# Miniprotein binders against q96jn8r1131to1294: the designs that were tried, part 94

Target 1, 164 residues: q96jn8r1131to1294
Amino acid sequence: TLEFLENHGKNILLSNGNRTATRVASYNQGIVVINQPLVPQLLVQVRIDFLNRQWTSSLVLGVITCAPERLNFPASACALKRAAWLLRGRGVFHNGLKICEKFGPNLDTCPEGTILGLRLDSSGGLHLHVNGVDQGVAVPDVPQPCHALVDLYGQCEQVTIVNP
Short names: E, the ipSAE of ESMFold2; O, the ipSAE of OpenDDE; V2, 0.75 times the mean of E and O plus 0.25 times the DockQ between their complexes.

## First folded at step 9 (miniprotein)

Design W3 (at its last look DockQ between E and O 0.50; V2 from the best seeds 0.00; counts 0 for: pae E 5.8 > 1.5)
Fold by OpenDDE base, look of step 9:
Structure W3 (fold): chain B 164 residues (1-164), chain A 83 residues (1-83)
Amino acid sequence: as target 1 above (164 residues)
Amino acid sequence: SKEEDLFKEAEEFAKLALELLEKGDYFYAAEYYLLAAEDALEAGNPELAFEYARKAIELAKKSGNEELLEEAEELLEKIKEEL
C-alpha cells in the first residue's frame, strides 16, 4: 500500500496508517515522501485536506531520484539542490531552479479537496493529474527509480494519499 | 571550485527571487534571497551575503511571516560577524 515514509520533515505528524500528513507547526519543515517508487502507469494521488490562510504559497509536488530513507530534508522543497523535479505554483523546477514558466493550474490556488496526482508514462514523462484530469507532461525523461514528494508548505497543512 | 559553484548558485537563487518579487510572491522571494545569502556567505563573500539577507528581511516583512523574518535577521547577524 502507498504510505508516507517515516523519514519526513520535522513539523510533520503522520496518521491514518501513514497515509495522512499534517504539518503541526510553522510554515515549513513539511516534506514527505511516498514509500513506493513511481513505476509506469501507476497513478499516485494526494488530496489537499486543510489550508491555513494565515500563510501564503502552498504545497509543492514532485519527485526525487535519491534514496528517500537516508535523505536529510531541508526546510523547504525549494532548497533541494539535487535529484529533484518539482511543481510549484505554475512553474516546474529542477534542483531548485525554474525550467518551465507556466504549466498546468496554479498549485498555490488549489482549494481544499483538490486531488493532485503524479504518473510516469511509458517514455518516462512525468504527468500531473488534477481531480483525475491529466494535465500533460510536466517533466520528460525522469530518471528511475523515483519517489513522489510532497512539501506541505505555506497554506497547505494536511494532505492524504487517496486511491484512484 | 566549491566556492565558485556556491557563488553561481547564489546568483541563480537571487535571479529567481527577483522574478518572484516582480510577480508579487514575497514569501518565496524572501526564501530564495535567504538561500542566496547562505550560499554567498559559504562562498566567502559576506558583502554579497549581506545584501541578499537584507532583501530577504525586507520581503519577509512584506509577506507577514514572522518566523521567516526572524531566520533572516539571525543570518544577517552572523554575516555581520564576518564583515
Scores: ipSAE 0.070, ipTM 0.495, lowest interface PAE 3.1, mean pLDDT 92
Fold by ESMFold2, look of step 9:
Structure W3 (fold): chain B 164 residues (1-164), chain A 83 residues (1-83)
Amino acid sequence: as target 1 above (164 residues)
Amino acid sequence: SKEEDLFKEAEEFAKLALELLEKGDYFYAAEYYLLAAEDALEAGNPELAFEYARKAIELAKKSGNEELLEEAEELLEKIKEEL
């Protein structure tokens, strides 16, 4: 059973059996991590529940390879300078630096109800799914073990883990 | 060296900040300038860190986000102690 870890950003409230994360203040401090590492063929999916369009940028999605239970999270995922591969807007970032200009859809424009998924393929490639549709390999060789991460940044105020 | 790596990283963050500024994303642009400032300060270049923090403050003001502005102003004051 997939849940968000109790170790999360300061502005997060967990609910729904720790399957729903809500950012209850400000625009940041909203990092959450899935409680199980990704394994091949495990599809971790979250639904965007609520957006505040007052902000320009939205959620960040990705993985970390550090043990997440006692990790000190920064205010936003862009400050993860170690062991992090992130999808933000249309770009792919490694340790805060852009490594791919465009991949998949623009996450800043995904509407409420969008289901975003992460999985590893058999070669360690990280795939993004959007509403069940595989967008291809975002990162070709992610070290394992790794954990799925969501940063409820800016527009994104709530996400819920959903079953594939 | 670590200082050379930090300078390079700071420059890359500043480049990302400029790209985001061109898109009108003042929140992320300010955040990347803060990351650049922190790296420049750790690299022992408080003058460059000051420049980046000042840019972050300008962009935080344009974003209208008071918490981001407070973070940027706090970093600027810390940098001034090293000048």
Scores: ipSAE 0.146, ipTM 0.536, lowest interface PAE 5.2, mean pLDDT 88
ESMFold2 (binder alone), look of step 9: mean pLDDT 91; pTM 0.917
ESMFold2, look of step 12: ipSAE 0.085; ipTM 0.520
ESMFold2 (binder alone), look of step 12: mean pLDDT 91; pTM 0.912
OpenDDE base, look of step 12: ipSAE 0.020; ipTM 0.408

Design W4 (at its last look DockQ between E and O 0.67; V2 from the best seeds 0.59)
Fold by ESMFold2, look of step 12:
Structure W4 (fold): chain B 164 residues (1-164), chain A 83 residues (1-83)
Amino acid sequence: as target 1 above (164 residues)
Amino acid sequence: SKEEDLFKEAEEFAKLALELLEKGDYLYAADYYLLAAEDALEAGNPELAFEYARKAIELAKKSGNEELLEEAEELLEKIKEEL
């Protein structure tokens, strides 16, 4: 069963059997990680439950390739300068630096109810799904094992793991 | 070299800060300027690090986030030790 790890950002409250993460303070300190590494055929999906329009930017979605159980998370995913492949806005980032300017939709504009998914293909490519629609390969050859990560940044105050 | 790579990384973070500033996201822009400042300092360029930290302070003030402002001011004081 997919759950968020108990090791998470300081402003996160886990609920609903650790399947729901809520950022309960500030704009950051909202990193959560899924409790199982991605494997082929595993689709990790989260639904955006609550947005606060006070903030400008929204969640970050992606993977880390180091073990997450003991990791000291930075305040924001943008500071993950090692072992990280992230989607922010319309960009793809590797270790904090932009490697693709436009991939898929703009995450900063996804409304409440949007279901975002991550999976690996058989070649190790990382795919983004949006409301059940495969957006293609964001990262062509992600090292394994890797772990799905969400940063409840800015607008995004709550997400819930949902079944495919 | 590591120093040259850190300097280039600092410039990329500063570019990202400017992108976010243009969109009016003062919090993210300040975060990126702090990353740029840290890299510039580690690269042995405390004058550039000072410039980036000052920009982060300005944006933290505009955002109204006191915790971010304190973080930015602490980094600036650390950079001053190397000037």
Scores: ipSAE 0.764, ipTM 0.882, lowest interface PAE 1.1, mean pLDDT 93
Fold by OpenDDE base, look of step 9:
Structure W4 (fold): chain B 164 residues (1-164), chain A 83 residues (1-83)
Amino acid sequence: as target 1 above (164 residues)
Amino acid sequence: SKEEDLFKEAEEFAKLALELLEKGDYLYAADYYLLAAEDALEAGNPELAFEYARKAIELAKKSGNEELLEEAEELLEKIKEEL
C-alpha cells in the first residue's frame, strides 16, 4: 500500500497508517515522500485536507530520484538542489530552478478537497492529474526509479494519500 | 568552477525571490533570498550575501514570521564576520 515514509520534515506528524501528513508547526519543514516508486500506469494521488490562510503559497508536488530513506530534507522543496522535479504554483522546477513558467492549474489556489495526482507514462513523462483529469506532461523523460514528493508548505497543512 | 556555479545559482534564486515579491508572497520570497545569501557567501562574495540577507530580513518582517526573521538575522551576523 502507498504510505509516507518515516523519513520526513521535522514539522510533520504522520497518522492514518502513515497515509495522512500534517504539518503541526510553522510554515515549512513539511516535506514527505511516498514509499513506493512511481512506475508506469501507477497513479499516486493526494488530497488537500486543510489550508491555513494566514500563510502564502501552498504545497509543492513532484518527484525525487535519490534514495529518500537517507535524504536529509531541507526546510522547503525550493532548496532541493539535486535529483528533483517539482511543480509549484503554475511553474515547473528542476533542482530548484524554474524550467517552465506556466503549466496546468495554479497549485497555490487549489482549494481543500482538491485531489492531485502524479503518473509516469510509458515514455517516462510525468503527468499531473487534478481531480482525476490528466493535465498533460509536466516533465518529460524523468529518471527512474523516482518517488513522489509533497512539500506541505505555507497554506497547506494536511494531505492524505487517496486511491484512484 | 564551484564558486561560479554557486554565484549563478544565487542570482537565479534572487530572481525567483523578486518574482514572488511582485506577487506579494513575502514568505517564499524571503526563503529564496536566504538561499541566495547562503550561496553568495559560500561563493566567496560576502558583499552580495549581505544584500540578499538584508532583503530576506525585510521580507521576513513583512511576513510576520519570527522564526524566519531570526534565521535571516543570524545569517546576516555570520556574513558580517566575513566582511
Scores: ipSAE 0.410, ipTM 0.757, lowest interface PAE 1.4, mean pLDDT 93
ESMFold2, look of step 9: ipSAE 0.624; ipTM 0.832
ESMFold2 (binder alone), look of step 9: mean pLDDT 91; pTM 0.917
ESMFold2 (binder alone), look of step 12: mean pLDDT 91; pTM 0.916
OpenDDE base, look of step 12: ipSAE 0.379; ipTM 0.739

Design W5 (at its last look DockQ between E and O 0.66; V2 from the best seeds 0.00; counts 0 for: pae E 5.2 > 1.5)
Fold by OpenDDE base, look of step 9:
Structure W5 (fold): chain B 164 residues (1-164), chain A 83 residues (1-83)
Amino acid sequence: as target 1 above (164 residues)
Amino acid sequence: SKEEDLFKEAEEFAKLALELLEKGDYLYAAEFYLLAAEDALEAGNPELAFEYARKAIELAKKSGNEELLEEAEELLEKIKEEL
């Protein structure tokens, strides 16, 4: 089953069989990684459970290709310097550098209840799904194995892994 | 090279910080300037790092985040040693 790894940001508490992540302090230190690597035809989805409007920005979604069990997570995903492909706002980032200005919906404005998904296609393209709708390829030729990463940042204080 | 990549990353973080600043988001702007300063220092450009760190401190103060302010001030002291 899909779960968040025990190795996570220091402000995260896991619950619900490690399927729910809650950031219990501040606005950052909220990185979590899903245990199973992405493989073709596997759709991994998380639901935004709670937003705290006192903060700005929201969750970051993406993949990491290094071993997540031993990774020392920075305070935010944007500080990952290697092996990271991230979706933030409407932008796509690789190792901290923006590689696409506008892609899909603005993650910073997704309301509670939004279900966000990641899926690899047979060509190694990383797809974003929003409420079950394929938004297209966000990143082509993603190295495998890779793991889905969620950064509970800013407004986003809780997410839960959900089944397709 | 590694230094070139770090420099580019620093510039990108600075751009993001500026965008956030224009929206009045002092906290996250400060955070990105801090990241930019760290990268610039590691890239071997303490002068640029100094500028970014000063901006981070200024904006951290405006945001009221003491933890971030302390981190930025510590970095500034480290940068001064390289000037």
Scores: ipSAE 0.027, ipTM 0.402, lowest interface PAE 4.2, mean pLDDT 91
Fold by ESMFold2, look of step 9:
Structure W5 (fold): chain B 164 residues (1-164), chain A 83 residues (1-83)
Amino acid sequence: as target 1 above (164 residues)
Amino acid sequence: SKEEDLFKEAEEFAKLALELLEKGDYLYAAEFYLLAAEDALEAGNPELAFEYARKAIELAKKSGNEELLEEAEELLEKIKEEL
């Protein structure tokens, strides 16, 4: 029932029942959003399927707190200046501004096969999971409702939604 | 004011661009300089926008990405109209 929305970055091709997103051109324009809002019991997980190591930076994960169905996506998630909380590299960003310099693993070094998860706890805390291991609270109080977002940036060319 | 907020945002994007440049990520650094230039222009500071756009062009050239270079060059021409 979890799927990537049809409203996505222009370089994305959806497949596998909209469970797989592939960036088919360039290095950006790869934003995808999960169709269901996060609730405390919902763990959204994606597997990194393909990486192109010629690029330095890799995917961005996070949430948007506005309705995603008709949102005009920028070329990169970093340009989301409103309603966005993002994990990039080891940093945590809110509306384009870094609010935490070091959280969790470095996303730029995650290998193919890594399963990354996002979960919202009952207090509004955003958790990152890596290969089934909760990395703790990245953002303590995310406004609800919110939707999980993945930006297939740079190295990251394909991800697939997987069950927990 | 809205202009002050845009100016602060432009400075933060430029700071992030410098961090990425230090890591050798020319594509991301150029993209952040473009964002900084756009915000500086909207804030009514076309001189600063010009500086940021020139940096974006330099880094886009280093990256070898023609699409990004075209975007940066188009923005620079737009900025020149406000100088």
Scores: ipSAE 0.141, ipTM 0.530, lowest interface PAE 5.2, mean pLDDT 87
ESMFold2 (binder alone), look of step 9: mean pLDDT 91; pTM 0.920

Design W6 (at its last look DockQ between E and O 0.88; V2 from the best seeds 0.00; counts 0 for: pae O 2.0 > 1.5)
Fold by OpenDDE base, look of step 9:
Structure W6 (fold): chain B 164 residues (1-164), chain A 83 residues (1-83)
Amino acid sequence: as target 1 above (164 residues)
Amino acid sequence: SKEEDLFKEAEEFAKLALELLEKGDYIYAAEYYLLAAEDALEAGNPELAFEYARKAIELAKKSGNEELLEEAEELLEKIKEEL
């Protein structure tokens, strides 16, 4: 069963069998990691449950290749400077630096109810899914094992892991 | 060298901050300037770190985020010790 790990950002409260993450304070400190590593053909999906429009920006979605159980999470995903491939807005980032300007839809403008998915293909390509639609390869070759990461940042205050 | 890499990283973070600023995202822009300031400081360039931290403070004020402002001001004080 897919769940969020107990090791998470300090402003996160887990519920619903650790399948729902809620940021209960401020705009940051909201990083969560899914327990099972991504393997080829496994689609991991989260639904945006609640957006607080008093803030700017929104969730960050991606993967990490370090051991998540022992990771000391920074306040935000942008401060992950190693073993991190992230999607923010329309950009793709590696270890904090932008490696692609425009990819897929703008995550900052995804409304509540949007279902975002990550999937590795047989070649190690990381795919983004939006509401069940494959948006293509965001990162062509991701080291394995890797874990899906969600940063409940800015507007995004709650997400839930959903089955495909 | 490590210092050169940190310096380049600082510049990249500053560029990202500027892009966000142009979109009106003051909070995220400020955070990137803080990252830039930290890198610049570690790279041995407190003068540049000071500039980035000042930008972060300015944007934090515009955003109205007190927590972020406090963080930025603390970093600025640390940088001043190295000037």
Scores: ipSAE 0.302, ipTM 0.701, lowest interface PAE 2.0, mean pLDDT 93
Fold by ESMFold2, look of step 9:
Formats: sequence, C-alpha cells, structure tokens
Structure W6 (fold): chain B 164 residues (1-164), chain A 83 residues (1-83)
Amino acid sequence: as target 1 above (164 residues)
Amino acid sequence: SKEEDLFKEAEEFAKLALELLEKGDYIYAAEYYLLAAEDALEAGNPELAFEYARKAIELAKKSGNEELLEEAEELLEKIKEEL
C-alpha cells in the first residue's frame, strides 16, 4: 500500500488516496517521498501524468537515507546536501554534486505516460526502471533504510504511484 | 579543512549553474548560484559569495520569477553584512 507521505513540499496537493501528487504552484516546493522504505524486491513506480513544457528542466528522482516523516525539505532537491542520491537529467548526484555524467534516459525529455521505477537489488544497488525496463545500477551501494523521493520540479506537475 | 571543502563545493555548484545557463534554464542556474553563494559564505569568503549571489540575481531577473529574485536579494543582503 504505497502512498506519498503527508510530509511533503508545500506546493504539493495529494489526492487519489495519497497516490497522486500535483504541484499546484510555481516551479518548486514539490518534493514527495514514498511512505515505506525501499527493500529488496520492492519496485516503486510513478507515472508522469502531466508536464508543462514551458519549463526547461523536469522531475528529479532518487533516495534519501534520513527519516522523512519530520524532515524539513528544501525548496528543490538540488539543495539536498546530505544522505541523498538523485537522478536529474542524465546525471547522478550524491549530496548535490554530480558523480556520474550519463546514466539512463534524460529525465528532462521523458513524456507524459512514462513510468519511472526505483528498486534496490540484494547488494544495495539502486536501479532505475523506465517503462518496465531496468536501466541498470545508478548507485552501487545505498545504505538501508532508504526512501524513494520525487521532486515534481519544473515541467513535472503531476505523478501517480502505480503498481508493477 | 572544512572551509576548503566548502570552497570546492561552491565551485562545483557554480559549474553546474553554468551548465544550466547553457541550456537556457535561468531558474535552475540561479538556484545553483545561490547554493554556491551559501557555501562560499560558510567557507568564510563573503566576497566570492557576493559575486555568486549577484549572478543569481541577474539570472532570476532574466527568468521573470519574482519569488526567486526575492530569495536571491535576501541572500545578497545577508552577505553584505559579512563583507
């Protein structure tokens, strides 16, 4: 029973039993977190429901290892300087800094309807899935527990949690 | 040292800002310059922080985003107190 956590960015409105997140203002303040930590074999998937192409960049996807229930989220995920591994555009970022130039698809060009997934493997490797296709290990050794995070940034105005 | 690490981090954020500026993403570029300015200020280099904040202000103006401009101007005023 995956849902978005009630602690989220201030521009987010949750709906559909807390399975849909909509950014209702501006370009930022759109961080949401899945209400259960990732465990091996759990595939967390979100569908991109609505994009506004007037913005240049789009959503950020990743994980944090801090407990999210009382965390004070920054306005944008790029400011997560601790315990965070993020996928933005084609890059992989650790604590705000780029650690891999190209991994997987360019998130800034994923169209509406794209289903993006996060999964841990048995070794703690973080995998990205795109429309059901495993893109490989983005981050080789993420400490557990970790929590899946989406920043509905820029273009991305709505995502919905979907089952595999 | 912690200050040297913050200075290097500020430089990396400034490089990221330039990448986004090349894409024409003035809003994201301004956000990265604000991160760079905050790190430079924490590193004890308020002159460099001032330069990064001024760049953020310029880009926020070009973006037309009033909320971002206000944030950038507030940081610049804070930095001026440390000059």
Scores: ipSAE 0.812, ipTM 0.909, lowest interface PAE 0.9, mean pLDDT 93
ESMFold2 (binder alone), look of step 9: mean pLDDT 91; pTM 0.907

Design W7 (at its last look DockQ between E and O 0.63; V2 from the best seeds 0.00; counts 0 for: pae O 2.3 > 1.5)
Fold by ESMFold2, look of step 9:
Formats: structure tokens, sequence, C-alpha cells
Structure W7 (fold): chain B 164 residues (1-164), chain A 83 residues (1-83)
């Protein structure tokens, strides 16, 4: 079953059988990774459980293409300068740099209860789903294996893995 | 070359810092100036790295986040060794 890895950001508390991640301090140190790599047919979904609107930016969602079990995570996902493809705000980022100004919805405005999903298509394209609706290909050729990543950044203080 | 690529990457991080500063997001602005400073230092341009780190310190102060400020100050001290 899908769970968050025990290797996570320093400000994360895992609960609910490691299916819920809560950021319990500050604004960052909130990176979590799903324990199984993405494969075609696998839709990884998280629900936004709790937001604190005092912050400007919110969660980051994406993939890392290196083995996550013993990786030393930076404080914030923006500092992932290798092996990372991330969705933040309306943008797509690769290794910290913006490669697309506008894709899908603005993640900084998603309300509590939003279900965000990631999957690979048969060509290795990374798809974002929002409340069950496929938003299209964010990244056309993600190397495999890769793992889904969430950074509980800023506004986002809790997410839960949910089944499709 | 690797140094030329790092310098260009530093410039892109600095542009991102300015974008977030315009939005009033001092945390991302400072974080991106730190990334720019690290790349400039690795590119062999400690003078530019110093400028970026100083900007990161200013923005970390405005953010009120002590951990980010400490990180920025530590990087500035490292850069000074290369001046």
Amino acid sequence: as target 1 above (164 residues)
Amino acid sequence: SKEEDLFKEAEEFAKLALEYLEKGDYLYAAEYYLLAAEDALEAGNPELAFEYARKAIELAKKSGNEELLEEAEELLEKIKEEL
C-alpha cells in the first residue's frame, strides 16, 4: 500500500499508518516521498487536509528520479538541483529552474479538500490530476524509476494519501 | 563549460528571486538568492556570490525567519574566504 517514506523533511510528523504527513514547524523542511515508484496504471493521490493562508506560496508536487530512501533532502524542494521535476504555483520546474510558466491550475490557490494526483502515461509523460480530472502532460519524458514527492511548503500543513 | 553553465544558472536563480520579491514572498526570494550565490561561488565568481548572499541576508531579515538568516550568514562567511 502507498505510504510516505520514513525518510522525510525534518519538520514532518507521519501518522495514519504513514499515509498522513503534517508539517509541525516553520514554513519548510516538509518534503515527503511516496514509498513506491510511479508505474503506468498507478495513480498516486494526496488530499490537501489543512492550509494556513498566512503564507504566500503553497505545496509543491512532483517527482524525483533518484533513490529516495537515503537521500538527504534540502530544506525546500526549490533547492532540488538534480533529478527533480516539480509543479509549483502554475509553473513546471526542472532541477530548480522554471521550464514552463503556465501548466494546469495554480497550486497556491487550491483549497482544503483538493485531491491532487500524479501518474505516468505509457510514454513516460507525467500527468497531473485535479479532483480526478487529468490536466494533461506536465513533463513529456520523465526518467524511470521515479517517486512522487510533495513538499508541504508554506500554506500547506497537512496532506493525506487517498485511493483513487 | 561547467563554469559558464553555473554562471547562467545563477542568473536564472536571481531572476526567480526577483519574481518572488515582486510578489512579496521574501522566503522564496531569499532562498533563490542563496541558490544564485552558491552557483556563482562554484562558477569561480566570489564577488558576484557575495552580492547575491548579501541580498539573501537582507530578505531573510525581512522574512523574520531566523534559520534562513543563519543559513545565509553562513554562506556569506564561506564566500568571504574566497575573496
Scores: ipSAE 0.836, ipTM 0.913, lowest interface PAE 0.7, mean pLDDT 93
Fold by OpenDDE base, look of step 9:
Order: sequence, then structure tokens, then C-alpha cells
Structure W7 (fold): chain B 164 residues (1-164), chain A 83 residues (1-83)
Amino acid sequence: as target 1 above (164 residues)
Amino acid sequence: SKEEDLFKEAEEFAKLALEYLEKGDYLYAAEYYLLAAEDALEAGNPELAFEYARKAIELAKKSGNEELLEEAEELLEKIKEEL
């Protein structure tokens, strides 16, 4: 069963069998990691449950290749400087640096109810899915094992893991 | 060297900050200037760190985020000790 790990950002409260993450304070400290590593053809999906328009920006979605149980999470995903491939807005980031300017839809403008998915293909390419539609390869040749990561940042205050 | 890498990273964060500023996203812009300031300080360039920290403070104020503002101001005070 896919769940969020107990090792998470300080402002996160887990519920619903650790399948729902809620940021209960401020705008940051909201990083969560899914327990099972991504394997080829496994689609991992989260739904945006609630947005708070008080803040700017929104969730960050991606993968890490380090052991998540031992990771000391920074306040925000932008400070992950190693073993991290992230999707933020329309950009793709690797270890804090932008490697692609425009990819897929703008995550900052995804409304509540949007279902975002990550999937590795047989070649190690990381795909983004939006409401069940494959947006293509965001990052080629992602090292394995890797774990899906969600940063409940800014507007995004709650997400839930959903099954395909 | 480590210092050179930190300096380059600081510059990259500053570039990202500027990009977000141009989009009107003061929160992320402030965050990245804060990161840039931290790297610049660790790289041994307190003058550059000071500049980035000041920008972070300014943008934190515009964003209305008191927590971020406090963090940036604390960093600024630390930087001043090394000037």
C-alpha cells in the first residue's frame, strides 16, 4: 500500500492511513515522501485536495534517490541540493538548479481536484501524468531506486494519494 | 573549490530569484535570495551575501510573510558580523 512516510516536514499532519498529508501551519515545511520506491510502470498519483489562495506558488512534485527515512528535510524543496529531480511551475529542476524552462502544465495553476502522477518507463524516464494523461518524459535516466516526493508549498495545503 | 562552487550556486539562486520576481512571486523570490545569501556567506563573500539578504528582506516584506522576514533579518545580522 502506498503511504507517506512518517519522516516528513514539520508542518505536515498525516491522516487517512498516512495517505493524506495536510500542511497545518505557515507556507512551508511541507515535504512528504511516498514509502514505496518507484519501479517501472508503477503509476503513483496524488490529488490536490485544498488550495489556500493566501499564498503564492503551489506544490512541487518529483523524486529523490537518497534514503528518505534518514533525510533531514529542508523547509522547502528548492533547498534540496542533492539527489533530487523536481517539477515546479513549468520548470524541471535538478539539485536546486533549473534544467528545463517549460514542461507540461503549470503546477502553480492546477486547481483543486487535479490528479498528478509520476511513472518510470522501462528506460528510466520519469513521466508526469495530469488527470490520467501522460505529459511525456520530464527527466530521462532517473537513478533507481527513487522515491516520489511532494512538497506542500505555498497554496497547496492538502494532498491525498489516489489509486489509478 | 568548495568556495567557488558555493559562489556559482549563489549566483544561480539569485537568477532564479529574479525570474520569480519578474513573475510577481515575491515569496519564492525571497526564498531564493535567502539561499543565495547563505551560499555567498559560506563562500566567504559577506558583501555579496549582504546584498542578497537585503533583497530577501525587501521581498519578504512584500510577500507579507513574517516568518521568512525574520529569518532573512537574522541572516543579515549574522552577515554584518563578518563585514
Scores: ipSAE 0.224, ipTM 0.634, lowest interface PAE 2.3, mean pLDDT 93
ESMFold2 (binder alone), look of step 9: mean pLDDT 92; pTM 0.929

Design W8 (at its last look DockQ between E and O 0.77; V2 from the best seeds 0.00; counts 0 for: pae O 1.9 > 1.5)
Fold by OpenDDE base, look of step 9:
Structure W8 (fold): chain B 164 residues (1-164), chain A 83 residues (1-83)
Amino acid sequence: as target 1 above (164 residues)
Amino acid sequence: SKEEDLFKEAEEFAKLALEMLEKGDYLYAAEYYLLAAEDALEAGNPELAFEYARKAIELAKKSGNEELLEEAEELLEKIKEEL
């Protein structure tokens, strides 16, 4: 069963059998990691449950290749400087730096109810899914094992892991 | 060297800050300048760190986020000790 790990940002409260993450304070400290590593053909999906429009920006979605159980999370995903491939807005980032300007839809403008998915293909390509539609390869070759990461940042205050 | 890498990283974060500023996202822009300031300080360039921290403070104020503002001001005070 897919769940968020107990090791998470300090402003996160887990519920629903650790399948729902809620940021209960401020705008940051909202990083969560899914327990099972991504393997080829496994689609991991989260739904945006609630947005608080008093803040700017929104969730960050991606993967990490370090051991998540022992990771000391920074306040925000943009400060992950190693073993991280992230999607933010329309950009793709590696270890904090932008490696692609425009990819897929703008995550900052995804409304509540949007379902975002990550999937590895047989070649190690990381795919983004939006509401069940494959948006293509965001990162062509991701080291394995890797874990899906969500940063409940800015507007995004709650997400839930959903089945495909 | 480590210092050179940190310096380059600081510059990249500053670029990202500017990008966010152009989009009107003061919160993220402030975050990036804060990261840039930290890197510059660790790289042994307190003067540059000072500049980035001041930018972070300015943008934190515009964002209305008191927590971020406090963090940026604390960093600025730390930087001043190295000047």
Scores: ipSAE 0.345, ipTM 0.724, lowest interface PAE 1.9, mean pLDDT 93
Fold by ESMFold2, look of step 9:
Structure W8 (fold): chain B 164 residues (1-164), chain A 83 residues (1-83)
Amino acid sequence: as target 1 above (164 residues)
Amino acid sequence: SKEEDLFKEAEEFAKLALEMLEKGDYLYAAEYYLLAAEDALEAGNPELAFEYARKAIELAKKSGNEELLEEAEELLEKIKEEL
């Protein structure tokens, strides 16, 4: 079953069989990774459980292609300068740099209860799903294997893995 | 060259820092200036790295986050050794 890896940001507390991640301090140090690599038939979904609107920006969602079990995560996903394709706000980022100005909804405005999904298509395209609706291809050819990543940044204080 | 690539990357991070500053996100703005400073230093441009690190310190102060400020100050001290 899908779980968050035990290797995670240091401000994260895992619960509910490692299916729920909570950021318990500060605004960052909240990177979590899903324990199974993405394959074309796998839809990884997380629900936004708690937001704190005190901060301006919210969670980051995406994939990494380096082995996550022993990776030393940076404080924030924006510092992932290798092997990372990330969605932040409405932007798409590769290795920390913006490659698309607008894709999908603005993640900084998604409310509590939003279910965000990631899957690969058969061509290696990375799709974002929002509340079950495919938003299209964010990244056309992600190297495999890759793992889904969430950074519980700023506003986002808790997410839970949910089944499709 | 690798140095030219790092310099270009530093400038892109500085651009991202300005975008976040325009949105009022001092935390992201400071973090992006730190990334810019690190790249400028690795590119062999400690004067530019110093400028970016000073901006990160200013924004970390505005954010009120002590850990981020300490990180930014530590990087500035490291850069000073190469000026």
Scores: ipSAE 0.883, ipTM 0.940, lowest interface PAE 0.6, mean pLDDT 94
ESMFold2 (binder alone), look of step 9: mean pLDDT 92; pTM 0.925

